# VHH binders against o59646, part 30

Target 1, 363 residues: o59646
Amino acid sequence: MKNPKFTENQKEIEKEEFEFLQKLNFIIKESLELFNTNLKNSMKFINYITLPIIMASIESKSFNPFSEIIEKHIAFILNSKMNSLGYKFLPLGYSSDLTYENDNSIIHIDIKTANLENPSDFKDTVPLGINQSSYPGVLDCKIRGKNIKADCKKIKVYPNIPTTYNNKLTITNALLFIYPDYKEIIDEIREDYIAIRELISINLKDILTPIEGSLEEFLNYKPSNEKKRLEPILDNIVRGYFIHDKLRHEFSENVEKDLEEFEKKIIGIAKKLKEREIKPVAILSISIPNGELAPHYDDEIVSGKSWGSSFRYHYKKSGNSVFKGLDNKASRAVFLHINKEYLPVLKKYFDPITVYELTEKRL
Below, E stands for the ipSAE of ESMFold2; O stands for the ipSAE of OpenDDE; V2 stands for 0.75 times the mean of E and O plus 0.25 times the DockQ between their complexes.

## First folded at step 16 (VHH; framework vhh_nb_b201)

Design y6 (at its last look DockQ between E and O 0.01; V2 from the best seeds 0.00; counts 0 for: pae O 13.0 > 2, placed apart)
Fold by OpenDDE, look of step 16:
Structure y6 (fold): chain B 363 residues (1-363), chain A 119 residues (1-119)
Amino acid sequence: as target 1 above (363 residues)
Amino acid sequence: QVQLQESGGGLVQAGGSLRLSCAASGFTFSSYAMGWYRQAPGKEREFVATIYSGGSTYYADSVKGRFTISRDNAKNTVYLQMNSLKPEDTAVYYCAAWGSEYDKYTDYWGQGTQVTVSS
């Protein structure tokens, strides 16, 4: 099907998207030093946040210990700078992480994180939630392992975000932070934490003495939502013991010894984390096409593995920092920042790498 | 003046080990990534290993599990422990430093040290 000729409206939309990219670039460049300084300040408290980091790491194998810190800081910076540029913070429920409003547009900014060890998350595609796009994606109905070729291209998955809010254009941008790897640090302490949880579980009666006799019933009680009570209880005990120092000497001597050893390990991990780099490897701006640009990006925005739950935007591997729009089918992914130390690694995935600056620099 | 001086190269039998050192001077060592590259005769220079200022390490697939890169910031030295060496590892090994100071990207290279692995 001959790619429909771009309408004037579509051209205007792309123009707006590009203009926002420029603004975003300015913000990142101007705020980079502040960003780094703030991160450093946060790291002064690494000893207090190490255990929570470890606890949170249980849910994800690709967990980055600093992702939350970075996300919060960048959000703060963006809020300040966006306001200075005439945008107003506009919290819309069930939408992107940050939403702003000006006279002509509603801006959605989604902060994404990726680890360098997982190139699938950043080299060719970016995962999107249903609240991070205004573009209806094509449903991927490929059944793995079965030669069933079903053409599901006509089935669209619709996101939560409309193409327009009243008379204001929706602009969506994913700000992707690629982080270095901390896997060796996290993996090590994660296993220890799991062991500690198990130890506490075995000795749970020592802590929950006030409900002795009914403990089994209490633990076996399944609430209506079928959530297990045991894990939250264990986590609570961990926090009480290590963070609040309220449960000391409640366990047997042997158990206390083990818990003390774990505490030492936490301190060690905190030190290791402090010695590691917290700065992003790279920052990419990915302009998610507005839905009014359909069907031009139909092959690029595809629904995830489950019906209606997620999207992937397949932005082409063009290390080109140039937003060329639809005319040149250039990548909507632009490098705003790179840590040049990581250039050799980044070149494995992006070649060439062009950083969008006031003046385009090819690296 | 920036200097990178490699040492520790030589002749070793297959299965043997070598430890390369690179002594750096003339720049803020702790702020730079350090790495090793190698160039075999008739081949292009290829990446071997890198250790960044933040402590992260990366290896070429061909050397992963056999080589270990480390750094001592107090000594301004980067090391490459090479174990289980193979004839295919024969090359001139180059030490490299690269980093960005707020306004300038710089990269530095050593003169290289010959590593020869005999079958």
Scores: ipSAE 0.005, ipTM 0.204, lowest interface PAE 13.0, mean pLDDT 83
Fold by ESMFold2, look of step 16:
Structure y6 (fold): chain B 363 residues (1-363), chain A 119 residues (1-119)
Amino acid sequence: as target 1 above (363 residues)
Amino acid sequence: QVQLQESGGGLVQAGGSLRLSCAASGFTFSSYAMGWYRQAPGKEREFVATIYSGGSTYYADSVKGRFTISRDNAKNTVYLQMNSLKPEDTAVYYCAAWGSEYDKYTDYWGQGTQVTVSS
């Protein structure tokens, strides 16, 4: 079968995708200093946010405590810049993190955070959800033996995003933020938090008579899993004590001492997080091919094992991530930022590494 | 060698006009966004205008409606038409190019041209 040539419509689609990528890259580059400054303002309050991060890590087992803060900050920057460029925010909950429109296009931007120590999330590839692409993924098949290799690769898995919305072109982009791992810091304090909950549980009678009635009556309102039944109440007491300065001096002196030692650990964790600097190791900006460009990116956009619960765009599979239908050698995936302190580690994961270069004029 | 060479600066009275040019060489001009920044004495360099590869434009609020950026890909040249000039427009104006080749984002800067607007 011959590789089909790009149609004129497909070339026009790539021109529109390229122009939007330039606009997005400009916005992010222009905003780098604002991003760092605003994040440092959040670091002024790190002591107040450290406990909520610890409590959330127990629920989600997250190892990047700043991922939601970063996503909110980038969303704020994009919203403020996009409307000044004539794009209207569309608060759709189903397609991607951020959706915008103008006269000609519907824009989907997905913000992704990756851990530097987990390269499968960022090296030469970006994971896509079913709501983050308009390009059908081919089913990823592994062949063990002499099978017909092409059978399962004829299968297309369709994403939720259409190639157009009522004649407006769909444009999809990913912003990939790579961060250092914070696992060792968070794992240590997680055990301490669980111990504090148990300490409060043992001493609950010192601070609560739950309503009219005995504490035993309160504890028997729920199923027999007494520890699990109390967790929401214990978390409430933790927030009251450490965040709202309530219930101080309601426990015995020894319990108060243990609570104050935990407060010191929270402050110590906050200092450790500050010292790691909440800065990305790298920022990658990625233009995801529109589905009307099929079949030109079929080798790069594949469905995962779960039949479309995830897709992957292998943006470096052919060696370079160019707009295949354009003659200008423009790249679909670019580094907008590299933290120089991490260059030796980055070179281990990117071979060859492509770095952002600045050409300075001498003034 | 990549080169951006500005021209067209000079002295002009308030309310007047100037047209800046920037000739580019050493890279694939049509792949790059082109733009202008300016720096007044003792101030930080500030954004003025950008024109993307497809011709769409973006302007700083302080110059919107007075300045027009354009490009000629056949001549590898970007222009800044500056109308209704004010004394606060006095600065060194720098031509810049931003783009990516393969997966590398790069920028290039010119040496600057002086624009002086008298009261």
Scores: ipSAE 0.005, ipTM 0.497, lowest interface PAE 10.1, mean pLDDT 76
ESMFold2 (binder alone), look of step 16: mean pLDDT 86; pTM 0.874

## First folded at step 18 (VHH; framework vhh_nb_b201)

Design z1 (at its last look DockQ between E and O 0.00; V2 from the best seeds 0.00; counts 0 for: pae E 14.2 > 2, placed apart)
Fold by OpenDDE, look of step 18:
Structure z1 (fold): chain B 363 residues (1-363), chain A 119 residues (1-119)
Amino acid sequence: as target 1 above (363 residues)
Amino acid sequence: QVQLQESGGGLVQAGGSLRLSCAASGFTFSRYAMGWYRQAPGKEREFVATIYSGGDTYYADSVKGRFTISRDNAKNTVYLQMNSLKPEDTAVYYCAAWGLTGDVYYDYWGQGTQVTVSS
């Protein structure tokens, strides 16, 4: 069904969203040099984070240090800039999300990072959690091609964020940072690391003296809601040896030699990571519709990976990611940065690409 | 079973008036938006008017000022008062309902009623 015209109130909401988008775009664009400088400076610590990256590569829950670094730097910049503009920081955000308050609005900024090689995270849609939008989305009763409910086509999902806080309009924006893949670098050492873990595992008797019982009993002990102890213990020994320079000479000479060789490999990997210059290849700014704009954007809200807990804003579904209530063709999704070297790859996933150009603006 | 039944259509002279009614059943009427659409021969179905559950109304530009949509929740009926009818208003008029039952979104359509405006 074609949605009716926007109400005057809805138009005003869109106007506010648009205005803030412009403001945010300016802030980020102006701060890109600082952001890049800060990222570069962080690389002096690459030697300290390399092993954690390697360790995380074999874990089910992938810690991405570069994602974290990006998120922290942008958060720092945003906090500073928003404060300078008179916004007050609010502790209403979840995880890496930032929230601010001014006289008339509550600003929610969702910071997202995506690997360039994982297009499902950014192609045509931006993922939103129930804590990252105020829009009650109408979602298909399907997830990953499977029907969740046989007798329903669409279900409305209500997020945790209200459309207003104490009569202040909630404005939600997503900042998506697409970073280059470094998997190939980690792949070079992953097998070596696995071998090292195995080596440590078979030599645990040399390192561990259980307080009670046998070593086997200790390792196999499983609390009712936890995993077996072996994996965390192995990780602990790895950290002790390579990060804290402990546990030296507690292994046999042969084992120690292997560990030393692996340490050299870590250094080599760190160098490769540094040379790769892991920085965003693209930054995308997206204005997320406020829930008061329902049902005008119902068709742009699509199912996420987790039913009821996530959905996606499809900013290309209507052909143009535009502010619908505004009689202009302004885009809700704007690229603030593009590494031109990656433009051909980005064009595979984004078409068209709207780029923000820095103009003289008064904030 | 959900039913939307249109009535009130017919032949009228240009400048005349008609009042369409749509009787609804099978869903919680008061929670649904109601609307009228029309389809002329050889043309696509087009929006005419909508009235939301909250009472907000919207009109197509072509009918604004001439048509009035209203609803009676007690009677589960939506109305379209059509004044100053023009030949270009000739079409099959469809009643539509859309909204939520529980958390599930539904849309329903009537069979349509013919409106013919003669010159």
Scores: ipSAE 0.000, ipTM 0.223, lowest interface PAE 13.6, mean pLDDT 84
Fold by ESMFold2, look of step 18:
Structure z1 (fold): chain B 363 residues (1-363), chain A 119 residues (1-119)
Amino acid sequence: as target 1 above (363 residues)
Amino acid sequence: QVQLQESGGGLVQAGGSLRLSCAASGFTFSRYAMGWYRQAPGKEREFVATIYSGGDTYYADSVKGRFTISRDNAKNTVYLQMNSLKPEDTAVYYCAAWGLTGDVYYDYWGQGTQVTVSS
């Protein structure tokens, strides 16, 4: 049988979700200049944070070096603006860090970043963790490229967030920040950093003297739920040498020359990062359907790669991601900002592009 | 199975020269540092020379200018050319290799070769 029509309660839920989306869009759009100013202030300290950024990027091929800074500045803005509109900050255990409440609802906002060169992270889709939606995701039990599948229609990906908290409606939103690819700058130094870590590891024999057991046993020891001892030791020596000016002259002359050459590369990367445009390519605001709207979004909220630990909301190409129960078919995904330099590239992924326009202040 | 096989040790008169070789197998030789250590009777093992994968070399002060370490990655072999030998150089010389395979640190040792420098 075909999916039932929206109930009046489901239409009321979508009205509440749409009204909050409008409030969120207004807050973020009005605050873009403050966000840019705050980000610029953080960048005054790029000379001090470049090495920590490089070290944090060691595992990522497409890491945005500023993602945590961006997320913290947006969180600061939301915390101040949400409180001024009567929403109280409400941190919960396994919920989003940006959780708020008023008399009628509990709001979860997740800030996500995506690389423009990886469209699977932003084109018509947004990844969701189990703490970022209340909608059970459809589980499609098929192994790609193989003739192996199961019927999993009786099992969903069940999120941690309920559809209501007692009598308060759960509302979930994502703010998706699309950034230019920083791969060129980060790759320039990442391979050199890996080589420096290997050089230091080879030299550890001359610095570390085990009292009992072998150096091999010591460095390869992996405590439960922790990294092998080698990894934090290498990171610690890097910090000691380059940030704290320690361990100088404890390495052989040629090792010291390699370390000094890498130090000059760090300085050069800091200069390149300081000169790079750090404004987002685009900012997309997304209303994620509440779980009481099932089954109306089952085609769109599906299991992610891990099949029980995550899911995706596949909002459709521009104009197709709508509040399905509202007569006006308003969009659940709205652009808050587009960097005009990237509009031709964005048009390859989105057509049409509808941008929220600031029309009225809320007091 | 990792193996480090030293050769070239023996008796030599003071002022003479000797070349030690260490053939390696069972690991990616070109990615590992190679080194020579020595141990005289009743003494602790001491560093002699290191050559890193990039070719950089380091020497103990007691052998600088007299010993030269080199490597041939095509033959998986490290060498120690010892010139102007002194009686104080008498020791068992050990080949060592250390580095990373994947995310695991390894430190391999040979069985040693005797070098005896006669007065």
Scores: ipSAE 0.000, ipTM 0.343, lowest interface PAE 14.2, mean pLDDT 81
ESMFold2 (binder alone), look of step 18: mean pLDDT 88; pTM 0.891

Design z2 (at its last look DockQ between E and O 0.00; V2 from the best seeds 0.00; counts 0 for: pae E 20.5 > 2, grease 25.8 > 24.2, placed apart)
Fold by OpenDDE, look of step 18:
Structure z2 (fold): chain B 363 residues (1-363), chain A 119 residues (1-119)
Amino acid sequence: as target 1 above (363 residues)
Amino acid sequence: QVQLQESGGGLVQAGGSLRLSCAASGFTFSRYTMGWYRQAPGKEREFVATIYSGGSTYYADSVKGRFTISRDNAKNTVYLQMNSLKPEDTAVYYCAAWGSTYDVYYDYWGQGTQVTVSS
């Protein structure tokens, strides 16, 4: 069924969305030099964060320090710029999201980071949380490769963000930063780190003498349903030794030698990371449709992962454009930055690529 | 089993001296902070003195300059030398031991010994 024509109100909404998209694009584009400078300056601290990166690489909890660094820098810039433009900061954002208010609108900016080697995060869809959109999506008939035979289009999933706050239109944008992979660098040292953890583990008696009971009893102590203490203790010893320069000379001489060698390896890895110059290979600005535009984007915004727990903005399935455009306007998705060295790879996922060119604009 | 046994309490005249001892067993004494507390009738238990595992000492203002806490790790004993005793020092004196690991805190207490200072 042909989607109904846009109402006048819906046209106005899209107009506002487009205008803000242009504004945001300008803000980010003009701030790219600052952003890059700030990122570069952060690299002088790489020696201090390298071990945490290594440690996080083996943990179940995905900590990506580069993602965090990018998020913090862009948040800083956005806060400053938005404030200068008369927007008030609102603490309504979820996680790394930013929210602002002006006289006419509530602005929600979702900051996203993605590894170039993880295309699931950007290739076919832009992931959204229920807190990152005002558009009611539909349940996808394909969830993680499983086909559901039910008429999925009849099932709406409503997000936490309303279409309006106190009669102010909710405008939602996503900023996607795609950064290069550094896995191969970490892979060089991961096994060594594991070995060091094991080495520490078998020599815990040299470092840890429980006041009460035996070491074994201490390690096995489980208050309630908590995990064993061994892992966090090992991590603690690692931090104490390598970060705080404590616990030196408490191990046997042979163990100390091994630890010192590992320390040298950490320095080497830090150097490699620094030389890699981890910076975004691409920055995308995406205007997410307001829920009042339903059902015009029903085919593009669907519920993902666990039923109702997430959303995805899908690329246009039909036609030559990857992203559905604004009504009689430019694309909702615009590249603000592209590292030309990665253009061939990016073209595999994005075609065509719409690039924002900085023009003299008065905001 | 952890045991703290106080001794040395008794009746003494104002201006007199007493030396309390606390014999400890059942834990690694040298790694524990040891201390003395006291409780007078109708009053809350109050801090008197502490000696850390490293040997540093800390005193309540009310006893500073008069009382001295010390420890003998070889004997697993902590001492409280009390000089220039005052009637206000009358209380049950308790020996305590504190130790900690990464996330567990241990405290042990003796049964107490009576100190009575007569005017």
Scores: ipSAE 0.000, ipTM 0.179, lowest interface PAE 16.7, mean pLDDT 83
Fold by ESMFold2, look of step 18:
Structure z2 (fold): chain B 363 residues (1-363), chain A 119 residues (1-119)
Amino acid sequence: as target 1 above (363 residues)
Amino acid sequence: QVQLQESGGGLVQAGGSLRLSCAASGFTFSRYTMGWYRQAPGKEREFVATIYSGGSTYYADSVKGRFTISRDNAKNTVYLQMNSLKPEDTAVYYCAAWGSTYDVYYDYWGQGTQVTVSS
C-alpha cells in the first residue's frame, strides 16, 4: 500500500481539503437549477404527502417540513456528479449523510438545515454529532457558568469517524441550508392535529374491540418506559382514515364531522406549502478540520455540554475561519448561494460574508 | 492504562540546550501522532511541535530552527531537542499523543516537566 503524503504536514492535508471544497462548490453552483427543478417536481405531488410531512414535523418538533426532501435531492445531485470527478459512492452504516472515496481520501458530507430565525444553529458555530467529524473537541467544563473540576480539560469529546481510513485521509464537510421560518404554516395545523388525535383517543371504543383484557390496559401499556405513549396507535388510525379511506363511517356522526373539517385543513396546508416553494436563504459550506489537524484547531471544537457526545466547531467570526496551513488563508466557511432578498438579514449574523463565484469574494 | 512520562527538564542558561524525553506506554505508539505543548505561568497552553506517525513534523514559528522533534518507535519515546534557549522558553512542557488511523483514536497528556531559562 502507498504511504499517503497527506499525513506528512498540515499544508498538504489542508490542500486536499481545499481542492475538494472547490470541486464541491462547482458542483453545487452548477446544479442549482437542477436542484430547484427536482424540488418543483416533488411539489407536483404535495397533496399526497402533506399529512406525512405534518406528522413528521409535529413528531420531531421540527419547523422545516422539507428537510428530508432537501436531503434526498442533494444526495441525488452529488451521486450523479461525483463519479465524474473521481469519487466513488461509499455508503457507511455509521457515517454522515453521504460518503465518497477517491485514491487519497474518504469524503464525508453532512447535509444540515437551519431556520434563519434560530441563529444558534448557524451563527459563529456549527453543531457536530459523533458521526460528523473525525476531530475530537475539548471538554466544556462549565454548568451554568460554574466550573465542574479544575483539571477537566484532560479528556476530550471524541467523534465516531476515524482520522484516517488506513492510508486515506478523512475529509468532512457540512453543507448547510438556511431556510426562512415556516412556523406560521406549521402552527396553523399543529394544534388541530393534536386535537384530532385526542378526539380519536376519546372515541377509540367505536373502532377497537379488545379480544382479551380491558381497552384501558391495551391503550396504557408501558413495559419499562417512564411515561405511557399511545401516540403511535393514534397516528396509525389517522393514516388509515385520511390516507387509505379506512375506518370511514365507523365513528359517530359528530366525530366524522370534525374529521371532515380537519381533512379540509390538510388540503389548505398543501396549497400553502406548494405556493411557498423551497428556496433557501443561503447555502453554506463548512470544511470541518479532521483529527490530524488537532494541534492547529484544538480550541475551536468544543463540547456542547459536559462529558456529552456532541460538540460545536467554533469558527471565530462568521465566515472568517481559514485553512491555517495555506498561504492564501482561504476561508473554511464559504457561501455557495445567497438569496439577495435576505442579504441584509444575513449581514446581521455574518461579518464578513465570503462568496464563491470561482475566486473568493468579500461582501 | 496509557501513560506519558516526561523527563529532561531543568534550569539552563540562555543560549544553552536541553533535551526532553517522553516515554509512552499502554498504546500502540507507532500509530500515534506525538507532540509537545508548553504553558508559562498565567498563560494558556501553546503548541510547540508535533510529529506524525509517518515522520512528518510541524513547529510553532517561535521555536522553528531552534527545536527538533523526533521519535524512536522501538523505544516508544518522543524527544524534543531544544537549542539556543531564550528566557521566553521558560514553561512547563507537556507531552501529548493522539491517533491518526481508522482505529479509535485517543488524546492523552503527560504531567509536564519544568524548563527554566535564566539570563
Scores: ipSAE 0.000, ipTM 0.117, lowest interface PAE 20.5, mean pLDDT 74
ESMFold2 (binder alone), look of step 18: mean pLDDT 85; pTM 0.865

Design z3 (at its last look DockQ between E and O 0.00; V2 from the best seeds 0.00; counts 0 for: pae O 19.0 > 2, placed apart)
Fold by OpenDDE, look of step 18:
Structure z3 (fold): chain B 363 residues (1-363), chain A 119 residues (1-119)
Amino acid sequence: as target 1 above (363 residues)
Amino acid sequence: QVQLQESGGGLVQAGGSLRLSCAASGFTFSRYAMGWYRQAPGKEREFVATIYSGGDTYYADSVKGRFTISRDNAKNTVYLQMNSLKPEDTAVYYCAAWGLEGSVYTDYWGQGTQVTVSS
């Protein structure tokens, strides 16, 4: 069905979205050097985050220190720049999201990080949460192998963000930082870490001497909904030994030797991570349509099957690699930064790649 | 050049006391853990005591309550006060340093000082 013609109000909304996109693009582009410098400076702490990375790699943990570092640096820069431009910080953001207010609009910036090896997070769509869009998502009613004779377009999932706050237009943007994979580096030490955990486990009596008589009972204690106590205890000992420099020489000499050797290996891994220069290989800036633009973007904003557990904004047109533009103007999605070394890989996912050119007049 | 120089060793009667010193140079002393090891004839080198940069101390069970390790960062020196010495304490005592500089873990060892406890 041919999308209905835009109303004048909708055109105005898109205009505002476009203008802000340009402004944001400028801000980020201008700040890239600072961002990179700050990120690089953070690498002096790589030794402190290496073990947590290793630990997280074997656990169902969502912790990604590089994502966090990226998010924090860009947040810092954005806070400073937005403030300088007269925007007021609002504590309405969720997680790494930033929210600002000016006289006419509420700005919501969703900061996202994605691993280059996980194209589902950036290839055709940007993942959004219910707190990261004002646009009601269309529920995908398609069941694999079954044509449901239902007008699923009538089923909307409404996000937490309204289209307006106190008559101020909600403008939502996503900044996606694609970072290189480093899994192979962690894979080098994973087995060693597992071995160290096992070693510690076997020698827990050396560390937990005060409760030796009831050690088994202590370790086997399981609160009704929690994991076995052994795992967090092992993790705690690992942190105590390697991060806090505690528990030294409480193990047998042989065990200590092994632990020291592992420590050296951690350092080696840290060096490799540093040398990999974990920095964004691409930065994508995306203007998310305001909900008042419905139904014009119904095909582009889809909610998950779990009724709002997740949204995806498709910034790429179906069937081609062209980003959808604002009123046939510049794309809603543009690259602000590309590492040329990764261009061949990126081209697999984006064709063509639209890159932003810095124009000072946009501010 | 990194140097660890032990001193204070010698002959002492059982029940006596000695104080070992280790003077360090060539590295940032305050960032390093310092320790003492000993090696008796025919035995393997064994841990005696360690003091970390944060000030935490650890002792072998055999010397707990008798030996005290301390450090003076201003003097780049680590000490081992040995009280109530026993013949079993007879060994060459080695000073050691462990630390991380940049991305490199490094350990240094002294040449050792002889401690002999007579019965």
Scores: ipSAE 0.000, ipTM 0.168, lowest interface PAE 19.0, mean pLDDT 83
Fold by ESMFold2, look of step 18:
Structure z3 (fold): chain B 363 residues (1-363), chain A 119 residues (1-119)
Amino acid sequence: as target 1 above (363 residues)
Amino acid sequence: QVQLQESGGGLVQAGGSLRLSCAASGFTFSRYAMGWYRQAPGKEREFVATIYSGGDTYYADSVKGRFTISRDNAKNTVYLQMNSLKPEDTAVYYCAAWGLEGSVYTDYWGQGTQVTVSS
């Protein structure tokens, strides 16, 4: 696609986006000590969420067990600081993680986490949901390297976020936290948990006696388009036994022995999670282009190959940005923090690395 | 040709004042953020002050309350009023501009002007 010139309105939009990015970067960088303190306090209670994390691990979907903790701490920081900059919290129902307004703009901030061992989630790109951008995503029209439908470039995936609200400019940002791999710790116990679920299932007759019909018929009933009745029953028994200290001694002695051994393994995993440094490996701040900047970011904001309801923003592509960030080239992404212990690993994915310094006005 | 020309540097006694000027040409001045940076011998360049195209100003903590940045878009000039000068303010002061020019991020730097503050 030809690289048309920015209109005067588009230049004004990018200057407003840049100015907000500077304010956001300052707030987060100034607040890193508080973030680290809050995170350490949350780790005091890791024992209480370890079993739920293990239970979620068998769903076969991607998950980051700490992403919600990180999101809550950043939300606290932003909610505490944004009012002093003249922004008011604005809870919109279909919006990003955090939404704010002032006289001129509506601000959306999304908090993303990525596993250091999965660079496709952070290297030169950031995934965006339908509620996390106002810029339409270009569809992937190729089938195994062929472009069979040239006209499909006229059709885009349209996001839910408008380019303006009541004449206020929409500004969208992402904060991307790269963290150490925690999946390996959970993988250590996943097979044990699957075995415990099977053991409970086989022995349900010890604690559940149907009035009519067979236990198998009862458990195989599917009350909705959701899972069979068995699955929520197993989840309930696991919670009852390990969290609430219920159903103890209701199973045979051999079953109870295996449940107690698994309980010790849960405790061991909680200790490993607490000992793992949960501080970010790196934090990136990313300004996401407003949709009125089309077509200037069409090559950079694209839909997934399976035509899903999400996009990727390829923030390290050439030539399209007013921002100074990565690699001394214009970029809408910048590092706010790196953990120097991980610098050799980070340089496998980023070289050179430029980190934002506190040279802007205090909030 | 784009050019940033600093002036107003010199030697001054501690407690004194100087006003630096930076005249800009060759770009649309009113659309650029303007700033001042400084570099003392053997040290890294450090931020001093910025004034954005929208008029917001920012200052390094070391100069806040003593230095004032301003701009005159009619004269394409940015100023740094430096009051209550201290020996640690001794440095080469650089004018900088950054912003969008066409579809490309662009920054410009001046050649610098020496400020020396005697104790």
Scores: ipSAE 0.000, ipTM 0.164, lowest interface PAE 15.0, mean pLDDT 78
ESMFold2 (binder alone), look of step 18: mean pLDDT 87; pTM 0.880

